# VH-VL binders against Hydrogenase maturation factor HypA (hypA): the designs that were tried, part 21

Target 1, 132 residues: Hydrogenase maturation factor HypA (hypA), of Synechococcus sp. (q2jir9)
Amino acid sequence: MHETDMTRALIQTLRDWWQSQPGQPQIARVHLVVGQFTCVEPASLTFAYAAQTQGTFLQGSQLVIRETPLIAYCHPCGQEYKPEIGRRYACPNCGSPMEEIRSGRELKIDYIEIDYIECSTNFTPPAQPEVA
Short names: E, the ipSAE of ESMFold2; O, the ipSAE of OpenDDE; V2, 0.75 times the mean of E and O plus 0.25 times the DockQ between their complexes.

## First folded at step 11 (VH-VL)

Design q3 (from z1 with heavy chain L98S Y107W Y108S, light chain L94S; framework fv_benmelstobart; at its last look DockQ between E and O 0.43; V2 from the best seeds 0.00; counts 0 for: loop humanness VH .291 < .308, pae E 2.1 > 2, grease 19.3 > 18.9)
Fold by OpenDDE, look of step 11:
Structure q3 (fold): chain C 132 residues (1-132), chain A 122 residues (1-122), chain B 107 residues (1-107)
Amino acid sequence: as target 1 above (132 residues)
Amino acid sequence: QITLKESGPTLVKPTQTLTLTCTVSGFSLSTYGVHWIRQPPGKALEWLGVIYWDDDKDYNAAFMSRLTITKDNSKNQVVLTMNNMDPVDTATYYCAHSKYDFWSGDWSFDYWGQGTLVTVSS
Amino acid sequence: DIQMTQSPSSLSASVGDRVTITCKASQDISRYVAWYQQKPGKAPKLLIYDASNLETGVPDRFSGSGYGTDFTFTISSLQPEDIATYFCQQYDSSPYTFGQGTKLEIK
C-alpha cells in the first residue's frame, strides 16, 4: 500500500532528524500535514505508523494529522474555489478547467513535539543506619 | 555532496552471478535507502529494488527469485547480487539515492551513480 | 505493475519551439510522477517531481502538469543543450516503473 511506503519514508526522515539532535530526545508527537488531494488516507497512514514504529526510537509516539482542503484558483474569474474531489475539476462559475492548485497537495512534517524527561534526580541518599 | 559509484565486473558469463557494489558518500546508509536501476542499451529504465535504512528490502517481483541487495553501513556500501545472468540482462546498472522525505515532500531519484555497463556474453 | 505509456517515442524540433511529451498511467497514480533528462552516456537527471514541481537548479523552461492518469512534460522554448532522451516515472507503488522514453533531437 502507498501508505506503508510513505510511512517508511516518514520514519526515515524522522530518524535522520532525530540522530542530528543533541541527546536524541524522545519524540512524543509528530504533526503531519496531509492534503486531501494526495490520495493518502489519514487513517491508513496512522495505522501504518503505529505498526512500523514498534520497537523503534518512535515507540509510543503519536502521529497527528492535519488535513488541508483542495483549493484551486480560477484565473478567468480571479477567485479561489474548492473543487469536489473525484468529480469535475473545473471552476463552478465559468467552467474553466482546474489549472492551479493552491492547497491540497501537502504531505510534510509540520512540527515535532519532544518529551522533556525531567531528570528527577530524586537521589534519596540511603538512610545511614543509626548506630545504636 | 551526495555521490554514488558503482563498481564490479563488466563482463559476466551466462548462468554466472553478478555482484555489484555501490559506494556512497555525503549521506549515511543508516538514514537513507539506496535503489538499483538498470537500463539495457537503447531501452527504458528498469527499477530492480531498494534497501532501506533499517535493512528492509523491496524487490521488483520480476527479479525477486534471483536478486539480493545487502549493505554495510560502516563501509558505506550497498551490494547487488543477481544470479543466473543471461544475455538479456546486459545493461547499464545504476545505484541511486531517493530524495523522498517529509520535509520536502519529494519522492524521486535525485542522485545517481554514473552507472556501470555489464555485458553478459559467452 | 503500473504501466507508463510515453509518447511520442521520438521528436524533432527547432530551437525556440515548444515541445510537449505525454505520459499515460495504466491506473490513477495521483501526482506521483517524475520526469528525467538523460544525455548520451550519462545517468538520468531529475527535472520534475510530483507531476509539476521543478527540481532545484532546473531551468524554468521545463514544466510538468497532470493528475491521475494523464501527464504532460513541456519545454517552453527548446535550447540546443536540451538534446536528450526524456523519461517519465511513477512512484505511486512498487515497482517504480518508467516510460519508454522520448528521444528529442534538434532540427
Scores: ipSAE 0.136, ipTM 0.640, lowest interface PAE 1.3, mean pLDDT 89
Fold by ESMFold2, look of step 11:
Structure q3 (fold): chain C 132 residues (1-132), chain A 122 residues (1-122), chain B 107 residues (1-107)
Amino acid sequence: as target 1 above (132 residues)
Amino acid sequence: QITLKESGPTLVKPTQTLTLTCTVSGFSLSTYGVHWIRQPPGKALEWLGVIYWDDDKDYNAAFMSRLTITKDNSKNQVVLTMNNMDPVDTATYYCAHSKYDFWSGDWSFDYWGQGTLVTVSS
Amino acid sequence: DIQMTQSPSSLSASVGDRVTITCKASQDISRYVAWYQQKPGKAPKLLIYDASNLETGVPDRFSGSGYGTDFTFTISSLQPEDIATYFCQQYDSSPYTFGQGTKLEIK
C-alpha cells in the first residue's frame, strides 16, 4: 500500500469515528504507530496527510508518528535480533529464516487528541483517552 | 448488517450501454467507498474501479474510456455505466466494500454483493 | 499493471492432503496479497490478507506466507468443503489485480 492510499484509508477511518461522536469535535492530533516493515516513509505519509486533509474536517490537525523498529525472534537461539532491511532477514547467529516478528509490522492509530468546543465559559476539556 | 446488492438488466445487445445499480445498507456512502469487480465465466476476477466517499474515483485503465461510476448518497446507490458493450464483457458483476482498519492495525471486513450475470449477445 | 501469475491452474487432491498454491507478482508488492475462496455461483470469500493473516472465522488449516514477489497459500489437511476455486489478489497499487485462479477438486 502506497502513502496516498494509506492516507485515504486513514481519513476514512477518522471520518467514520468523527461522525459517530457527539458534537463532532475538532481533531487536534492523530497519533499513528508505523513500523519499519511496512515500507512507509513517515515524512511522505505526513506530507500526504497534510495535502489530503485540506478543506476537510481534519483541517489544521497534525499527524504525529511513532516509529517502531523491525525486531525478530530467533527460536533456535532463543533471542531477538534486528534484521537488515533489504539485505538479510535471517538470524545472524545461526542463519535460521525470519519467522517471528515482534515489532515493525504496525500501521495503526495509537490515539487521537481533540479540542473541546470553545464557548463563553473558558472551559478546556481533558485529553481524549486512548482508543483500543 | 452490511449488505450490497447489484441490480439491472441481465441481457444486453452489443454496442448498448450497461447500467447496474449497487444498493447498499449497513454503512454510509458519505463515509465509505464501493468497488466494482467483474468475473467473465470461468475466468479471473477483474477490478473495474472504485468511487470513494468524497466522489473521487479510480478506474482500471483497461476500461476507463467507457466506464463511469457515480453515486447518490441519499438513495444508498452506486451506479456503474459501461458503454459499447461487447460479448467479451459477458460476466458476473459484483459491488464490494472493504477497508483497512486503522484502529486495530489490521485488514477490516470484506463484503461482496451476490453478483449479477450480464450476458452480451446479439 | 502488476501481473499475478498463479499456479497450478487446476489441482486434484484427496481429503487429508496438504495443498499448496503459489502466486508470483511481476514486481515487489511487499506483504499486500490476499487469498480468496470462491465456490460455484457465489461471490469470493476472503481467507487470508497481508500474505499471512487469517480473516476472522477462517479455519486454521488455511495459511499463507511470502513477501515481495513470491507467495504461497496452503491447506494443511484438505476437507470436502474446501472444493472451490482459489485466487490471489494484490492490493499494493491500482488496478488491484487477481491471479487466474486454481480450481481445486477432491478425487
Scores: ipSAE 0.335, ipTM 0.696, lowest interface PAE 2.1, mean pLDDT 85
ESMFold2 (binder alone), look of step 11: mean pLDDT 90; pTM 0.922

Design q4 (from z1 with heavy chain Y108A, light chain D50E N53Q L94T; framework fv_benmelstobart; at its last look DockQ between E and O 0.02; V2 from the best seeds 0.00; counts 0 for: loop humanness VH .291 < .308, pae O 5.0 > 2, placed apart)
Fold by ESMFold2, look of step 11:
Structure q4 (fold): chain C 132 residues (1-132), chain A 122 residues (1-122), chain B 107 residues (1-107)
Amino acid sequence: as target 1 above (132 residues)
Amino acid sequence: QITLKESGPTLVKPTQTLTLTCTVSGFSLSTYGVHWIRQPPGKALEWLGVIYWDDDKDYNAAFMSRLTITKDNSKNQVVLTMNNMDPVDTATYYCAHLKYDFWSGDYAFDYWGQGTLVTVSS
Amino acid sequence: DIQMTQSPSSLSASVGDRVTITCKASQDISRYVAWYQQKPGKAPKLLIYEASQLETGVPDRFSGSGYGTDFTFTISSLQPEDIATYFCQQYDSTPYTFGQGTKLEIK
C-alpha cells in the first residue's frame, strides 16, 4: 500500500502552499480529485492523512476526496469505453490495448478550504493558488 | 535550477563504513526529500532509501540494517552512511530528486546527481 | 518487493527502425512506471513517467504505454544518438525497483 508515501508528498505540497499564503491560514479541508486509474484507495489515503497530520500545521483538517471514473478511448473502434479495473483494460469490442485515457488518471488537489469567522451559515470561501 | 552532487571517498576497504554527502541546490531540504540510488557496474539500479522534508526516512529492507540517511537543512546536505562495506557494494552512488506535484499530478525522478563511483576492495 | 521484468536484454536496430521494449511488473502498479535512458558513464535520464507522459525536452519519437503490469516503451524512428541502455522503474511503492535494462545498439 503506497497511500502513506503519497500522504507524505501531499503534506510537503501543502506546506509550500501554506508558507506562501498571507497570514498562514488555518486549513479546514483539503479537496482531492482521485481517479479510478490511480490504484489509490480513498479510505486508506484519508486514514493516512489523519494520522500523519497530527502535530503539524494541518492538525484538525479533513481530506475530502472526489473520485473520477476510468474512461478510455479505443482508436480502432472510435469510441470510449470503461475498462474493467483489475480484470481487463483492453477494448471489449476489438481487444486493442488501452492507450488513450480520457478520465480517471487524476491524483491532485482540487482546492483548499480555510477557516475564518463566519457572519452567516451560507458563506465558506475556498482558497486555491495558481500553479506554475 | 535543481542540482544534486555526490561527494565522499571513492575507495573503501571491506568492513569499513562509507559516508557520502549529497549537496543540493535549487530546492530546500525543508520542503523536499532526497533519495539515494546505486548502480553496481553493468547491473541494474537499486533504490537505497529516502529522507523526507520532515526528517522521516524510508529504507530498502535489503540495506536497512546498515544504512542511515541524515541531513542538515542549513547546509543543503544529505548524508548517506553505510556500514560494513563489502566488495559487492562497489557501485556508482546517486542522490536524486523525486518530483511530487499534487497541483499537476506529476510524479517522477526528474533530477539526478552525476554519481560517484565507490570501489570496495582490499 | 515488486519485480520489474524487462525484455529484451539487448537489441540491435538500424537508424529509422521502430524499437519496442517491454516491462512486466510482478503486481499491479497502476501507471507508476518511468523509462530512463542511460549512456555510459552518465546518470540516468528520465524520458517517460506515469507510463506515457513525456518529460520536458524529450523528443516525441519516444513513447510509452500500459497500465497495471504490462508496459511498453517505443522509439518510433531510431536515431544515431539513441544508442544507450534503456530501463523501466516502478515507483508505485517502496522499495522502488528497476528493470534489468535493454542495451540498444545500431547495426
Scores: ipSAE 0.286, ipTM 0.671, lowest interface PAE 2.1, mean pLDDT 85
Fold by OpenDDE, look of step 11:
Structure q4 (fold): chain C 132 residues (1-132), chain A 122 residues (1-122), chain B 107 residues (1-107)
Amino acid sequence: as target 1 above (132 residues)
Amino acid sequence: QITLKESGPTLVKPTQTLTLTCTVSGFSLSTYGVHWIRQPPGKALEWLGVIYWDDDKDYNAAFMSRLTITKDNSKNQVVLTMNNMDPVDTATYYCAHLKYDFWSGDYAFDYWGQGTLVTVSS
Amino acid sequence: DIQMTQSPSSLSASVGDRVTITCKASQDISRYVAWYQQKPGKAPKLLIYEASQLETGVPDRFSGSGYGTDFTFTISSLQPEDIATYFCQQYDSTPYTFGQGTKLEIK
């Protein structure tokens, strides 16, 4: 149920973006970053994506997931460690509880691949007046 | 004080392999990761990859097929190896330390080596 | 990959002037932007992180702002020692990417 809801949210996000794009390009691949500490299962998310995108603007597109590990920092020990997800959230050396997370909470779009790359009009930044 | 220093050949022939070493001081490689970044003359900076404290690596996909990063914690050294060098790979190569913010997930580079210019020429 | 479009590519200003550089991300990157100063023959120096946070030891004439896709770097009063090339960088996702740079000269 969690992955289904997440997929719905993802599709909505992609729709908003897609609608704002000139020419409404065909999306080939959606690249996501999924942290191990998000409780999102990549395989389940991929399955849900394939199911929910049928009959939509995302039909035929591929979901590509990159996972990031849970990494915490122990202040007493002055070092990073990998907590045991679902078991123990504490420093393996000193037993201090996990307080700071450096990685593993990500759930975001990394980038999107489209089939029709509209020539990005060279955004000529407005010429800031050369202060002569 | 944190310091990084790149060392290695400054001239490489096309198709040869580049090997650079980053020697770090002021922090442990068992605690922090080290990143590699290059800059062609007069061009923008380009991120190549990272080796983390636990020896995991992440590479820029553009270089993944020919880039390898390793480390020796006991020597405080990180080694970059890039195969099949081409004149287009001529650049100043930097190793850098990443600034950590545990709440915001900041990944800015707060300490850099001085860089080493590597020229690829026949 | 996330593209960082930086502008202008170069500018010249007088001592004491207010200088503004912009960076536009190809997608929403929240506040995951850093700004660097690079002097000739030197490595980049971190000035701003999290779009608006001043790095320790950096003069307060340097500042940053922005969220999402549009970011601004400002020097409130340009000093002679500020001659350098400035770069924006995103760290929302790998590969980390940089702007093209802005070469700043003093008249």
Scores: ipSAE 0.040, ipTM 0.592, lowest interface PAE 5.0, mean pLDDT 89
ESMFold2 (binder alone), look of step 11: mean pLDDT 91; pTM 0.930

Design q5 (from z1 with heavy chain D58R L98T Y111V, light chain L94T; framework fv_benmelstobart; at its last look DockQ between E and O 0.05; V2 from the best seeds 0.00; counts 0 for: loop humanness VH .291 < .308, pae E 9.3 > 2, placed apart)
Fold by ESMFold2, look of step 11:
Structure q5 (fold): chain C 132 residues (1-132), chain A 122 residues (1-122), chain B 107 residues (1-107)
Amino acid sequence: as target 1 above (132 residues)
Amino acid sequence: QITLKESGPTLVKPTQTLTLTCTVSGFSLSTYGVHWIRQPPGKALEWLGVIYWDDDKRYNAAFMSRLTITKDNSKNQVVLTMNNMDPVDTATYYCAHTKYDFWSGDYYFDVWGQGTLVTVSS
Amino acid sequence: DIQMTQSPSSLSASVGDRVTITCKASQDISRYVAWYQQKPGKAPKLLIYDASNLETGVPDRFSGSGYGTDFTFTISSLQPEDIATYFCQQYDSTPYTFGQGTKLEIK
């Protein structure tokens, strides 16, 4: 909800991971997946990240965001549909309320790029549930 | 094992300043924030504020003019200061550890201190 | 500030009963609701977070559901040790706010 508060939590998660690494590598890019149903504005998040990482182990790193669309599933119709965000969430065929969300709730670190070896590393955050 | 313990005076006179110390163990104040919450007798809990790992702070607007939260990471202590106490401020004061929602910055309180009752009376 | 309104204010039930408590938010708060148990003279204990996630070590008879403004807390089979006050908390935005509580009695 608050991009500044979200960035604080992100940096803490990255610090915990970074401190666990043997070389404490220079981080080049942090790749996130952000769903459309999270109400997170990528530009606001990117701005907060740039401001809060100055003077830290993340200085000079870039936040790279991939958005995922809101996709719901209508059980009565047996089909996926794309709700009209901000207008209508019910199934356009039968009018059943939105019940099952298949995509658009993602809010997670996808992977981290490291400068010295430029490898893609799948990130496993500390044990915490992902945003639904 | 995470623990928090509130300490300080249990009786304060009106207009005086309350100072409470939260002593923590099982986690680092460089890693986790600490919240202050109070419960007036027989009433709902009231969130007072928080100090985060990066020393950033948030206060409930209802108390903001009277409230200061500080910490000393090396001493594992978080300090609540509330000015100009009034009998309405009589409550049990808690400090609490947060378990934040995965990456979203949303916070709920997974471990609480035992609480300390502060009475404001002449 | 977001107001959290609980229903009922108190209830009385028998061991083995299904107990339901509701909490309504004054605005859309997505899934950002926690539920707590508070026994007399003790600090609150977290039971449910993110509306429906059971905290580690909490018995499976406790559950939660809801999204947006309407949230439900359920005890599937009431036990004698469940006598307490239960309340919800929103953490969608500061100041974080709590419901007024539901006192649960056992007949």
Scores: ipSAE 0.006, ipTM 0.597, lowest interface PAE 9.3, mean pLDDT 84
Fold by OpenDDE, look of step 11:
Structure q5 (fold): chain C 132 residues (1-132), chain A 122 residues (1-122), chain B 107 residues (1-107)
Amino acid sequence: as target 1 above (132 residues)
Amino acid sequence: QITLKESGPTLVKPTQTLTLTCTVSGFSLSTYGVHWIRQPPGKALEWLGVIYWDDDKRYNAAFMSRLTITKDNSKNQVVLTMNNMDPVDTATYYCAHTKYDFWSGDYYFDVWGQGTLVTVSS
Amino acid sequence: DIQMTQSPSSLSASVGDRVTITCKASQDISRYVAWYQQKPGKAPKLLIYDASNLETGVPDRFSGSGYGTDFTFTISSLQPEDIATYFCQQYDSTPYTFGQGTKLEIK
């Protein structure tokens, strides 16, 4: 349910952008950055994307997800660490609770790849009628 | 169309608890965050807190001890509870929709409720 | 907390004039600034986000610029309907904070 709603919001964002683009280009790939601490499952998001883009301007496009790790900063230690998601949100060195997150909450479009439809104007000129 | 509407008591006695409800339409609370902002008469805006789409919450530290924000996705409602109200808390209270910008990953207030004036008076 | 110092507090200008409002952040907030218009008895309306992006449906006479600590809001040609109080806001970090506001009147 979560990834479904998120996908809907993403598609709307892409639609708004797409409508503002001259010529409404064909989107080939959408590159997303998804943090590990967002509770967004990349596989579920990819599935939702594939399902919800059917029959839309995004049909045939691919969602490409880059994951970012959860990184926290321990002020007492003056160091970054990688918390164990779902286990312990504290500094492994001093035990201080996680207060500052440096990475892992991202959910954004990194960039979009567009297919340049080479307008192959295969203008096959109509065959001139053979003058019998 | 996105709409937000604040509802609740317009008069609160000192030391009592304020409960405001923000009813939203045109979007899902499972997708977008809702912020609470207040504005004393003739003064600047003050951010109170937010409840995000994933039920994560942030509060202004100045109010953390007496402020609670909750939501019911099925009812499209966000509830603000503020304890120990004082005349200084007299203000127009707003709830606001945050457009999650997938380009920046940031939140800004794109749609506001009309606001509700809450007067704290004995 | 990040402070947003807005100036001037009040401004009077004529129709057609160029109006400029500034906001200074107490620290570097990149481009995480929004500008709002608030008419009397009404809720704030978003005009600019990310320092320079015009919100959909907002006239192009409104613009914003800046990065880091210094931000500027501009009305290129003031219209009668622009009478309002304008606010800057940062959303770099919580708590989100607003400027003091600029009351704009037409001469």
Scores: ipSAE 0.178, ipTM 0.680, lowest interface PAE 1.3, mean pLDDT 89
ESMFold2 (binder alone), look of step 11: mean pLDDT 91; pTM 0.931

Design r1 (from p2 with light chain S27Q D49R; framework fv_telazorlimab; at its last fold request DockQ between E and O 0.49; V2 from the best seeds 0.70)
Fold by ESMFold2, fold request of step 13:
Structure r1 (fold): chain C 132 residues (1-132), chain A 124 residues (1-124), chain B 106 residues (1-106)
Amino acid sequence: as target 1 above (132 residues)
Amino acid sequence: QVTLKESGPALVKPTQTLTLTCSFSGFSLSTWGVGVGWIRQPPGKALEWIALIYWDDDKYYNTALKTRLTISKDTSKNQVVLTMTNMDPVDTATYYCAHLKYDFWSGEYYFDYWGQGTLVTVSS
Amino acid sequence: EIVLTQSPATLSLSPGERATLSCRASQSVRYMHWYQQKPGQAPRPWIYRTSDLATGIPARFSGSGSGTDYTLTISSLEPEDFAVYYCQQYSSDPYTFGQGTKVEIK
């Protein structure tokens, strides 16, 4: 399944980034942007992420997906329009075919949320001995 | 470590068909988000993208060259083969193959590893 | 297809000078990528995603830009920086290259 393999590639990208960070932060959420015109099902991706992150540096983290709509640009009209996926892709005003896609093909990390767990150190300087 | 190496004839006569093989290691062309592209550079001139094949077997060709090109992969042998028909002296160039990788930070592919290139001269 | 136009074609400078290389796209692109090429060598990735230096690239290099206008800057030229630099876009197939800017010794 492509979502399973895609998720593996995403996790490798996250591992490379995580290893490059000075503190190897604890990751709380991975925010991903997924366009509606990508043939990627968000639920399938979320399922694969949950399964593949068990026992890894991503254990307990959540994949948060923001979907983007399919938005095209009609050059003759000079305007953006929203094609109806599965119905009509041409410009509703002039009928020209869809050629420039401005949104809906995204598949990328938006940002990563990290948790900071403060580690406290209890330190008392040693007392100097008294000399009489 | 990712490596790519181009192989094929150094000399080709006009009208002949060129076959180039890209042999690679350190990655699999069955891996999601991976591709191999062919780029050429005529002596003293700019780089020109010519063909591309992805892990899912999607294929793309430079429009100006499309009718002359065929690209294929053999995932089990870690090879990509480019065939270019009806060679002409203007096709004299160094031909590179390069690794394409999907980048989740940009949402785009890019060429990160290149072969050393092979010079193909087309002359009688 | 998206045409990338680099300027100047040749930039003749001395070591220690600042170099600014421009790349203009015929349509908006999301990111610009840069390669360095020396004679007899394959192109080397130099800057990814407009501004991210490839591994091992010195901090004197930087990239910036958005939309159709992008730049590569070398803050203080070193002898090893004299080469041809190409920009490339991956926003739309075919993934076109600019024609190159040659940075040469004055």
Scores: ipSAE 0.700, ipTM 0.801, lowest interface PAE 0.8, mean pLDDT 88
Fold by OpenDDE, look of step 11:
Structure r1 (fold): chain C 132 residues (1-132), chain A 124 residues (1-124), chain B 106 residues (1-106)
Amino acid sequence: as target 1 above (132 residues)
Amino acid sequence: QVTLKESGPALVKPTQTLTLTCSFSGFSLSTWGVGVGWIRQPPGKALEWIALIYWDDDKYYNTALKTRLTISKDTSKNQVVLTMTNMDPVDTATYYCAHLKYDFWSGEYYFDYWGQGTLVTVSS
Amino acid sequence: EIVLTQSPATLSLSPGERATLSCRASQSVRYMHWYQQKPGQAPRPWIYRTSDLATGIPARFSGSGSGTDYTLTISSLEPEDFAVYYCQQYSSDPYTFGQGTKVEIK
């Protein structure tokens, strides 16, 4: 349910951008960064994207998701560590609670790939009438 | 078109509780990635963020003011209410509510629409 | 808490001159946002995500920066540009504003 609503918001963002672009280019791929600590399921998001883009300007486009790991910073140790999501969030070295997250909360567009419609202006110049 | 309007008392006595209402149109606070925030500005001073509430009822407060603040939403009425207890003359300011939108390009929220603000004077 | 320091506090310039406004963060932030405010009016979004102009904002405005140092530039001041400009960060809770830079007519 969350991924469905999120996908709708993403599509709206892409639409706004697309409408502002000269020539309304064909979007081939949308590259999204999703952190492991966002509770967003990439497979569900991909499914929602495929379903909701049907019949839209994004039809046929692909959502490509790059996941980022949860990385926390332990101030007492002065080091980064990787918490175990759903298991242990405390620092493995000193046991301090997780206070600062440096990675894993991302939800953003990284970049968009556009298909350049080669406007083959087949301007066939009108055949000059042969002056007989 | 997104619009926001602040309403509440123009005058509050010291130690009393301020209740402000933000009435809005053009968006729904049930929409994913939408929030409403409060910002205040004392006369001739800088802007200060106070509180915000999101579509999922997640709430955040200014740390220095947190113990005095409560924010709530009524999605059906398109309203957000802010309460601030134990008002002091130092709390005299123009109070703004603003629309908060998630930005997928940055992965952050931003205030894209503001109300006109309402002046609240704390005076005995 | 991230503290934003804007400089100068007041910038006195004539129409046609270049204006450079600085915003320094006490810690590194991902993006800086800017608002314009005129007397008796609410703040208006001006620049998003460090360098993206809000809708309807003239091209004479630009934003740049990274880490702790950010800048708003007006290439050639117009009479309507005289106002107070605030920087703001969303990267860390709590959200904070700078103290503002007043651009005034010399």
Scores: ipSAE 0.844, ipTM 0.888, lowest interface PAE 0.4, mean pLDDT 93
ESMFold2, look of step 11: ipSAE 0.688; ipTM 0.777
ESMFold2 (binder alone), look of step 11: mean pLDDT 90; pTM 0.901
ESMFold2, fold request of step 13: ipSAE 0.680, 0.658; ipTM 0.782, 0.772
ESMFold2 (binder alone), fold request of step 13: mean pLDDT 90, 90, 90; pTM 0.881, 0.899, 0.902
OpenDDE, fold request of step 13: ipSAE 0.830, 0.825, 0.833; ipTM 0.879, 0.877, 0.884

